# VH-VL binders against RNA polymerase II C-terminal domain phosphatase-like 3 (CPL3), part 3

Target 1, 181 residues: RNA polymerase II C-terminal domain phosphatase-like 3 (CPL3), of Arabidopsis thaliana (Mouse-ear cress) (q8ll04r923to1103)
Amino acid sequence: FASQKLSLVLDIDHTLLNSAKFNEVESRHEEILRKKEEQDREKPYRHLFRFLHMGMWTKLRPGIWNFLEKASKLYELHLYTMGNKLYATEMAKLLDPKGVLFNGRVISKGDDGDPLDGDERVPKSKDLEGVMGMESSVVIIDDSVRVWPQHKMNLIAVERYLYFPCSRRQFGLLGPSLLEL

## First folded at step 8 (VH-VL; framework fv_ustekinumab)

Design s24 (from b04 with heavy chain D99E)
Fold by ESMFold2-Fast, scan of step 8:
Structure s24 (fold): chain C 181 residues (1-181), chain A 121 residues (1-121), chain B 107 residues (1-107)
Amino acid sequence: as target 1 above (181 residues)
Amino acid sequence: EVQLVQSGAEVKKPGESLKISCKGSGYSFTDYWLGWVRQMPGKGLDWIGIIYPGDSDTRYSPSFQGQVTMSVDKSITTAYLQWNSLKASDTAMYYCAREYEWSGDYTFDYWGQGTLVTVSS
Amino acid sequence: DIQMTQSPSSLSASVGDRVTITCRASQGISNYLAWYQQKPEKAPKSLIYAASSLQSGVPSRFSGSGSGTDFTLTISSLQPEDFATYYCQQYDSYPLTFGQGTKLEIK
């Protein structure tokens, strides 16, 4: 028999990518984003996307495509988000267009609450329910320790990825955005 | 042992700024939410808010939003509660407390000794 | 906001008595309820979480029960050190809210 691979659980927001709703983007930034998205379409791997049906912009973390390719050879990959099922499904398709990386291993918690209630009814913490294997065989990558209160020893915390000006302001960051770099 | 040690009593005038502290020891400070609770003289407990030291994420009670600011300094395992301009109605005992999570349940399992803030002219 | 109402507001009892205090939520909170004890001039102490789970180090004479909207804290045989004010607290939704407190006094 063969040894089981370790499971790698990946947070979506601020870990693998950063998203901003159309109404959160100023007109001048919208113009810059449209120009950058047009230029990005010429690259082998796209990093900037505009989703009309979701009403949002999404920017992938630099190096993500290389990371996912290498990680998939060593780990069984899982996506985990506090966002709703529609968002999780669209982001999974974006990150895995051939359907070979996650194989349906996508967990979303946003449907447990009213989307318009903010954080009052939306779950604040994550757990490993729905992930196969022993707890000791799981590694988690997330930008926030706060959402994994029972699994912090399994967690590799990464620097939060904030691309859009509205996201940077949300976390109290002052100065120029990545749009101006 | 887990311990939360708060700063000493304060006597202030209306309009003055104040920053009180809560120092954690004996546990991983960045792995637990830290809450603040107000108790006015002879009254019950009022929840102010909670902060997660690992990323400074905050949740405020609506009645305290904009009245106080919660912050942390991870390097010295200390949380702060700050007022820009004190009012006489801020006179109260202020407690910090660690929020422990077990299987989806939350409780304030350890409390600081309290900081008495008196605001008078 | 979820309102927490305790009854009675105060109660006089003797050592050895069985004491029961009640907490009612204005809407269903499942079992997301904690109980705290506060002695004069001291910080509160955690007694119970998840409506019925006893905190480590708390004497077995303390017990909690209930689910949904109605909750009870019971002290099966009151001891001198149990005279204090007791608070319930819901953690089902933000903002977190406490009951007004039940003061347990020596008869």
Scores: ipSAE 0.000, ipTM 0.445, lowest interface PAE 19.8, mean pLDDT 80

Design s25 (from b04 with heavy chain D99H)
Fold by ESMFold2-Fast, scan of step 8:
Structure s25 (fold): chain C 181 residues (1-181), chain A 121 residues (1-121), chain B 107 residues (1-107)
Amino acid sequence: as target 1 above (181 residues)
Amino acid sequence: EVQLVQSGAEVKKPGESLKISCKGSGYSFTDYWLGWVRQMPGKGLDWIGIIYPGDSDTRYSPSFQGQVTMSVDKSITTAYLQWNSLKASDTAMYYCARHYEWSGDYTFDYWGQGTLVTVSS
Amino acid sequence: DIQMTQSPSSLSASVGDRVTITCRASQGISNYLAWYQQKPEKAPKSLIYAASSLQSGVPSRFSGSGSGTDFTLTISSLQPEDFATYYCQQYDSYPLTFGQGTKLEIK
């Protein structure tokens, strides 16, 4: 059908970006982050943000801006997060400051409260409820296969984007984080 | 069809003021940045700055800050580049260009035809 | 400021040739690089963004590659309309900066 476009459902955490609460960042790493954030403010496209009202740092995946621009020409973009509505709304604003990419197509499944609610190690399941169009017209990009038990054929699994040391520890990984490299 | 139409050539004396224009059509003027680029005779391209018509937010190259002012008039979809006191070193072709940036491609995708500014005594 | 250096400053080539132009940034700029074509007495035209992505309407004989500090623009089979000056431009950091240009001339 010519009237239907392909939908692209994008996972936020560990796919498009990585966030860390202020209390999860060691003091030495916070000093490094503040210097990097000051340098990042001089760039036309920013990748590192400090959100005072949410108490967190957010680092965007390299190449994200170029990816979103290209994807928007081919797909109807949707954001999907297990975080709460406040987190989803703030991340949507960050990724789409002019309001032209997602047009309110933002799905959040987290409880009201902590903006970064959810432990990715104990995943809740995701489904395509709320996404318009036929299932065969949907592509999903996510770092976790386990959260899409009924839609594995629609899923493109990407390597987890883990920038902060606390995020690597959350997944039981050894070695330095991208922040430390 | 997207078009950027610039004002005609100018011949001025040092110390005079000047305001050149760039009129956008065929697109939503307030949704795109508009940039200015200088090209001195026989030389390459030199970025002056960009302005966002929706709120008049500006970003200048340090070498041009204080020397020139960018502004817009949204009601007539027109951007301006203004000098309070021209110098002979301002002699150049000035291009306006639409800056496509809503997600991450930060390039000048459509350009005006250019305004030649000649400053001589 | 990030300095962009193009090589060569000029080159002569024949129709049908494969032409390569390089651009070097004074510091890492990831893939935040654009290429422009400027014909004599005309405004520049956008060719490539994000180092390797073709602008709509640009012929497939044009391609870009590179990341970090070293970038390349290639024309696989030169056509008469391709004789022009080519500029690279970084958009990783303010101020935006252009290379000095590479003039492509008929041999």
Scores: ipSAE 0.000, ipTM 0.506, lowest interface PAE 13.0, mean pLDDT 82

Design s26 (from b04 with heavy chain D99Q)
Fold by ESMFold2-Fast, scan of step 8:
Structure s26 (fold): chain C 181 residues (1-181), chain A 121 residues (1-121), chain B 107 residues (1-107)
Amino acid sequence: as target 1 above (181 residues)
Amino acid sequence: EVQLVQSGAEVKKPGESLKISCKGSGYSFTDYWLGWVRQMPGKGLDWIGIIYPGDSDTRYSPSFQGQVTMSVDKSITTAYLQWNSLKASDTAMYYCARQYEWSGDYTFDYWGQGTLVTVSS
Amino acid sequence: DIQMTQSPSSLSASVGDRVTITCRASQGISNYLAWYQQKPEKAPKSLIYAASSLQSGVPSRFSGSGSGTDFTLTISSLQPEDFATYYCQQYDSYPLTFGQGTKLEIK
């Protein structure tokens, strides 16, 4: 009988990475992204990806590879997304190509169809359903406090990672994006 | 370990229906896209489409849209390619392949052995 | 659709030769290009992705180069097992499209 590691639940969007659909990217920025992606392939650790299956670009948060390596030694890592199973699976493969970090501990809420959710006017929230272990042994990293109404004491809020111009506009920001700088 | 095993050769007449299969093993079947590729005798490769077994989402080549149907039975880790009414021009080798989009390298990493379909009157 | 054109359609070479096969896209595809090898009566085998990256297990005598519209596959010292048909394939946009193939034959 041995004790398990503490659990670390990691939000995908705007926490570990930022994604933009092809149709959300202006032609001039698409040209820049293609050039940057080619250059990024020559680097030891890749941060910019173009996913044809999903029709989107994905930019990883700086320092993510070192963070995941260190965190995996201390915590049992979980991925959490409000996206669908395909998105969750592709992001998990991207972050964990050898399948040793998350070991299937991936939660995708976009696939949990509940007909009654269509009638709700309250913003959707996240919960620890599906995470093994005691609630007191869980740490959560997310850019949004609002989506964890019952677990604020377990939450470490991080600055939103917004790389693409469309993502900045989504949050009402009009200044230049990291892509444009 | 990873294997894609396709059904045997078929000989059919024009107007007949057909369903060929591709059984995956040695990997998580629902986590990888599966593609279909046609090769007519003595000709090159034509991409038919891809299916995601996890939710049966499909992407077809425009030239094959409406001509064939891709489907999956997750319980037996098997994908299918189906025709309602075969034409002589459907005579070809049909390959299934696991389509892997890792690090942007959009390649067919494991292939089935192929199913030869012959349509003649 | 993006049209892929290979040249030559067929090529005769001897063991030990340096062989170059070219592939041209009808529009810019950056480096989203793969190369496949197909031996008689066998399924294709992936050789190269991202125009220049070797797939695991592929001999180092194979190399790819190019970006945009013009691409090349080079075999630095041809071996007996390399006689096959080679295909390029773009994955910049759907539908995925292949070149017509280059058949590499013994002189």
Scores: ipSAE 0.329, ipTM 0.738, lowest interface PAE 3.7, mean pLDDT 84

Design s30 (from b04 with heavy chain D31Y)
Fold by ESMFold2-Fast, scan of step 8:
Structure s30 (fold): chain C 181 residues (1-181), chain A 121 residues (1-121), chain B 107 residues (1-107)
Amino acid sequence: as target 1 above (181 residues)
Amino acid sequence: EVQLVQSGAEVKKPGESLKISCKGSGYSFTYYWLGWVRQMPGKGLDWIGIIYPGDSDTRYSPSFQGQVTMSVDKSITTAYLQWNSLKASDTAMYYCARDYEWSGDYTFDYWGQGTLVTVSS
Amino acid sequence: DIQMTQSPSSLSASVGDRVTITCRASQGISNYLAWYQQKPEKAPKSLIYAASSLQSGVPSRFSGSGSGTDFTLTISSLQPEDFATYYCQQYDSYPLTFGQGTKLEIK
């Protein structure tokens, strides 16, 4: 009997990275972000990115590059997001620039069907449809237990990664961000 | 290999409609934005806009908004640029180009060969 | 709109020369600048992105530098195939804008 490699399903937002739209960032913070991104660009492994077409800044979770390298040796990696296909595709390219980690194993729930309307309803829960293999062979990493109502036993809940001041406020966190200190 | 193949040259009269195409091959069509650039005879490059093939989301240059329409047909990996009513001032070479946004950095990395549109009476 | 101004508008050079082309943005664009080469009757070709990052397959004689408002494209030793028009392009904000082009001609 052949053994099957375990699947690792990775949530994008607040798990692997944190993003903020241009219009959610104050001008004083944008000046700081531009300076930090310029400095970060010179590093071997980048963590801060500016996406013009999506209109947003993205900050990767510390240790992400080492994590992905090690995890890819043990697991078949999958990306999972409630975001749309554009967001999922851009984040997959960012995290896997050589196209070897995910191999098209990217699930975006925001692109079910034809999303022609701006008021397209975004699903509020995730499931393992589209992930091949036995459910007992799947490990999920996500910051939210609530979005996995049928698969709580497969879930490793991680501390929510919030880098941008606007993201902290959205989750009811009071006080200055690390960026403001 | 990545290729963008554009439709052939067009000769039109003012007031006529036109739809030109750009067919992508050798890559995942929905992984990249696709841009359109105009070059008037003897002039430089003017950005028209970009479209995301996955959901047809668009970004237009203000100077082209309302003058042209960008669209895609994912089933045949083809993008389109359309005019409802051509003007003589639309005479130009039109290029499509793949938008290579790598880790937030940007360039048009692969270009179509161009479609020459001539509008004269 | 961000205006991109190239200097010179045209220049003549000989094979083996070191050539420098400059590009100036009307406002700060950090490193969000690309360079393209266009040969007569051909589509443009990407050379450089992020002001200084060389595209795969582009010869090492091409290099870019600069940040903020002033940028430079350098060809360390001109080859016959390098005679073309060169364009800079900012991608800091919409609309995307190109410089007017610098035509590099053989002497």
Scores: ipSAE 0.475, ipTM 0.772, lowest interface PAE 2.5, mean pLDDT 84

Design s31 (from b04 with heavy chain Y32H)
Fold by ESMFold2-Fast, scan of step 8:
Structure s31 (fold): chain C 181 residues (1-181), chain A 121 residues (1-121), chain B 107 residues (1-107)
Amino acid sequence: as target 1 above (181 residues)
Amino acid sequence: EVQLVQSGAEVKKPGESLKISCKGSGYSFTDHWLGWVRQMPGKGLDWIGIIYPGDSDTRYSPSFQGQVTMSVDKSITTAYLQWNSLKASDTAMYYCARDYEWSGDYTFDYWGQGTLVTVSS
Amino acid sequence: DIQMTQSPSSLSASVGDRVTITCRASQGISNYLAWYQQKPEKAPKSLIYAASSLQSGVPSRFSGSGSGTDFTLTISSLQPEDFATYYCQQYDSYPLTFGQGTKLEIK
């Protein structure tokens, strides 16, 4: 019998990682990203990826690899995104190349379209439909409290992870991004 | 409210054994790495290691590997740092600190008040 | 091991001043840098993680910047309670290493 675990629902964008489309990255920052990605390729645990087939850069949250390894021992891991199925599937493959962490437990609520489309200023609601089990056995990690209007008691809100300049601008933030520093 | 409460000050002689504690409350003890940091009198901070209470997995600084042992008793939400044979050079303030939720590699967001260990002959 | 060097080792400032302290890593650490504040006889307090992310409850006058090897902690308008020793810490690789500390003193 498989071990009985509580469910852990993980928001993808701005929680586990931050992504930016090629056309959202200024040309001056692209050379910096290429240099950082080349440096990152030499490390045993990679955090910066350039996805030519998706037309985007993805930066993983610091410590993500160790977090996922340890969390998978305690929880049945689920990925949740308001992005589309293609984005959710590719991010799941990135985080779990051997298919042992999420085992198909990936929820995408977006329309079949561009995974990063949408006005980030207008909040969308999430719910636990599609997550097997009682609400009391679920823990949620997300950067936004307002997208979980009915599940605030199960929610652990984390600091929004914004690496790219375009992401900071989307949230109306002043000052340099992590990339620009 | 998240709180880490450490055991009281200790005065020991070289060669004696010692076990100090750090009790966590106000959070899920098994969901966060717990780190230990040494601060010698008048000096800066030295990382000793981290332990994951959920499975007792450990990562030690090479300079402390074999010198101390980290352990946990998750039934009482308590972590321990232990010496089998103290040296005068172990005289320091010892802090426990909770790793920020996401990984043993992250910053320490909550700290215990510290345990002063004095080893002298 | 990654060596973390802070400058200056000590700094004197007045209430209301803009204060900047720097931290340099001996090799690239991306944004895996944290800043801590330690007051005399007290445990360290987390200020910043991921080089620029402010910890919950930390006043907005504190800010962090930098990536790679060069990092800065800025206090935009120094308050009396800010006189303390500040430490940077890398968490790009094990072992975790701290800077030697920057002591911020009253002029």
Scores: ipSAE 0.006, ipTM 0.484, lowest interface PAE 13.2, mean pLDDT 82

Design s32 (from b04 with heavy chain D55E)
Fold by ESMFold2-Fast, scan of step 8:
Structure s32 (fold): chain C 181 residues (1-181), chain A 121 residues (1-121), chain B 107 residues (1-107)
Amino acid sequence: as target 1 above (181 residues)
Amino acid sequence: EVQLVQSGAEVKKPGESLKISCKGSGYSFTDYWLGWVRQMPGKGLDWIGIIYPGESDTRYSPSFQGQVTMSVDKSITTAYLQWNSLKASDTAMYYCARDYEWSGDYTFDYWGQGTLVTVSS
Amino acid sequence: DIQMTQSPSSLSASVGDRVTITCRASQGISNYLAWYQQKPEKAPKSLIYAASSLQSGVPSRFSGSGSGTDFTLTISSLQPEDFATYYCQQYDSYPLTFGQGTKLEIK
């Protein structure tokens, strides 16, 4: 069918954005983040958010707004996270404020509770249950190949997006501090 | 049009239970946090807590935790504030207000008209 | 808890006056501050968020400024409908806290 779009399944954590709990951020980095977030509020397209109700900071991947706009014209967009429904819903709203990109196509696998206590950062198998259409009509974008053991042919692996120092340390990276960004 | 409509005034005696309501319309109820604020007669505003209707996740002010319970009924887009045993010190105007946090800006943008609760012997 | 202190507690002014209300936080809150207007017997109305961003539908004579611990709400040319009590509120950390209010009354 010429008019039918392929499905594009997008991993949230470390693919579209990086989040860190307030208690995972050092005081010196908190000061820098607060100043950066204040400056970011003045921009038409925001990238740095502080969510008091979820107790976390969220940094969007550079180029995300242009990517989502273009991808939505070619694909039927889906979000996939091992986080809970609250986290998935809030991130979907953040990425799609008008509700026109994902249209309820959000898969969350985590239990109710702390949004970041899910297993997105802990290796766990993912599957395409809940995605409509033939498996061969699905493209997946994720930072981890090991969580898709049966769907490696459908996977486009992207470089893991790690903005916060605590996230970088978790994956053993000796990268620059926030002062060098 | 976004609206928050609260239940009518209540007159109660100490020790009685009470449940007041806040009905949302004109927006996706399960997608926004909803806060409760108390205003004692002639006094300022005191934050009670917030609830996320989509998951019933709650955050209470320490001063109100254990004194009052927040809940929601998604099927009728209504939030509740409940007391098991009222005290005279609960006499106040109670407001519900919508939270706009998903934008990264945390503010109460729409308010209910208030429910006056009077507790007297 | 973060304590919010408003100054003055009350002031009298005339229509056409420039009015300034101050709000001070007991610790740094960046720009996580909102301002509300409350008229007698009415629910509060949101005026300003993020210290300086005007809510939709609020007249341009209202403005907010400040960052860190010291914040100001200014009404450039007072109108009859502006006589009310004004509250600041921090949303930097839980619990959310309001100032004690500033009552703006007719001189």
Scores: ipSAE 0.517, ipTM 0.788, lowest interface PAE 2.0, mean pLDDT 84

Design s34 (from b04 with heavy chain Y52W)
Fold by ESMFold2-Fast, scan of step 8:
Structure s34 (fold): chain C 181 residues (1-181), chain A 121 residues (1-121), chain B 107 residues (1-107)
Amino acid sequence: as target 1 above (181 residues)
Amino acid sequence: EVQLVQSGAEVKKPGESLKISCKGSGYSFTDYWLGWVRQMPGKGLDWIGIIWPGDSDTRYSPSFQGQVTMSVDKSITTAYLQWNSLKASDTAMYYCARDYEWSGDYTFDYWGQGTLVTVSS
Amino acid sequence: DIQMTQSPSSLSASVGDRVTITCRASQGISNYLAWYQQKPEKAPKSLIYAASSLQSGVPSRFSGSGSGTDFTLTISSLQPEDFATYYCQQYDSYPLTFGQGTKLEIK
């Protein structure tokens, strides 16, 4: 007999990971990233990835692997992105290489253009269409309250994860890059 | 099991059109890039391009841009490589290969058996 | 474009030999390099990705090493089925480029 789990909807960008397009990364930072990615590749759980065909770097949030393992035992996990289907599919594979966490529960709301096109500081509305179950059984983790106007009571807002210097500048942040720490 | 099965050998004259196919099975077709590689008789491998079957987004090698067109039909898990007007210099073996971009690792992990295209007068 | 140069273009070896083939990139490509095996009249077979990671089903006698511009593929104890042409391929930047190939032949 199957038990019902609560659903957990996870925002991808700036919640679980941070991505930067190749053309947005300065040559100095790219040199650092290449060295870090080569070192990271030898680790049991990778956090830094280079996607040639998408033209971008992706850095996973620290603690992500432990979080996903624990969350999957308590919740039915869903991924949510305003990016396109290619981005959603690749990020889902990245976060769930064994295919056991999301099981196709991936929502992408973006156009067929560049997956990282546009300024995410200008909020787009999100909703729970396509998520099965009652609203009271859904928890949302996202870095932005503004994109969930109808579901604020279901939302756990987390600190925005910005790893790449270009991402930090885009959100007006000053100070040392996480790459250099 | 993962398989890529390509269409049979073709013999054509210069100026003719041609469309060859590559059918994928045993995996989620729309979740992997599919690439095309040319091998001229007795020569090495030349990358033509790759296509994302989910939305037909393409990346072409500059030397092949405008010479060939990559496309897909998701309903039959098939990719195509096509020429509007063949030239004798198009004579080659053409391979399709799945690009394994899992976790950012790029490699052509499974290859079709190849389609031999011969263009002569 | 990044040029990939393999050496030697061909070599002869005996079963049981340790064989090493080299691949050099015209610019730094970190570890974004793959190796393929191609037997006569057959499609290439993936052997190694990320310079040193073995593809599933590839025998442990195959190994890859290197980073930056200089890479090697080693077969620790050559078997009869290993006589083939080997290609390196960079995936650091577009266009993807292959080496010219190294043909491994029986002595």
Scores: ipSAE 0.474, ipTM 0.789, lowest interface PAE 2.7, mean pLDDT 85

Design s35 (from b04 with light chain G28D)
Fold by ESMFold2-Fast, scan of step 8:
Structure s35 (fold): chain C 181 residues (1-181), chain A 121 residues (1-121), chain B 107 residues (1-107)
Amino acid sequence: as target 1 above (181 residues)
Amino acid sequence: EVQLVQSGAEVKKPGESLKISCKGSGYSFTDYWLGWVRQMPGKGLDWIGIIYPGDSDTRYSPSFQGQVTMSVDKSITTAYLQWNSLKASDTAMYYCARDYEWSGDYTFDYWGQGTLVTVSS
Amino acid sequence: DIQMTQSPSSLSASVGDRVTITCRASQDISNYLAWYQQKPEKAPKSLIYAASSLQSGVPSRFSGSGSGTDFTLTISSLQPEDFATYYCQQYDSYPLTFGQGTKLEIK
């Protein structure tokens, strides 16, 4: 027999997680993050990570672990990012340390360089090239409709997950971030 | 090296209480779930439950719910399995095993050597 | 509860043989299946997780395949130390359940 599952394509940035580079985090917030990360280390389902080698913080969306467990039973999971290969690989490792959820189904569209090249303020298009041609429907979960101009019918748009203050400012939002609450 | 070391064999009478142990070393004890598995003489493996040492969260098999209690002492990196009143049917080998669940993976990757519990008159 | 059924319950094979053991789940468990080896008088040892991923230190002659409800464990060239009982285990849903075991006897 072969796979009987539909494909589910998952956007990384602002959908499954939110990342901020060390130089984008104010010193007052860094102390809060370090304290929260120490508390988070003792949980079976971790949500806050500090990556020294990449120079960034990553906060996972609440409920992500349960979502990935349940979705993997119904769909073949794919990760999709406009970030580069290094970023895609590290995020895939973070979400799937034993390589059982995505099985190498990771699409990165960024060139070598900045790991977080997926800035949605600059119009970039995503397509299903790299996802095997199927007669079955493909479902896409992403926070932006604009980057899927040819596949809007397959898209479930979710509210952006913006945890860090710098991410809120990048989208022109005022008021306290989730970190500041 | 990751090691799970279990307490020694026990010989008990029906109605007696018992607490057996599993000591973890060589890894961050509070970052992994710890499971318990029963194997009756000449039979296969039966899952009892798992406990997360960081906050003592437990998940029991329905067949063992109310029959045994899982607990941990983080200060000595030790997990326990306890009976209030043993039955002859509790005679079995009991294994502890480490589980890494934070990715949604429930694999038991390291096992203790086992504790043989014999309950007879 | 998800029922796990192994076939055969026992088999005999010669050193150098290719051996296949099967495991069937009563419902779809995707690839959430592990295989364990238990030698006489010893604790079980993890061989395979996620249906096909080898645990560190496990010889390459062991392989797993399958998805959904039907799974196989293959030993490509049986060695004397492979005499053991093999168990499959699903971890799709609680309670975790094991197959009844397949006893491999070296003929």
Scores: ipSAE 0.005, ipTM 0.452, lowest interface PAE 15.2, mean pLDDT 80

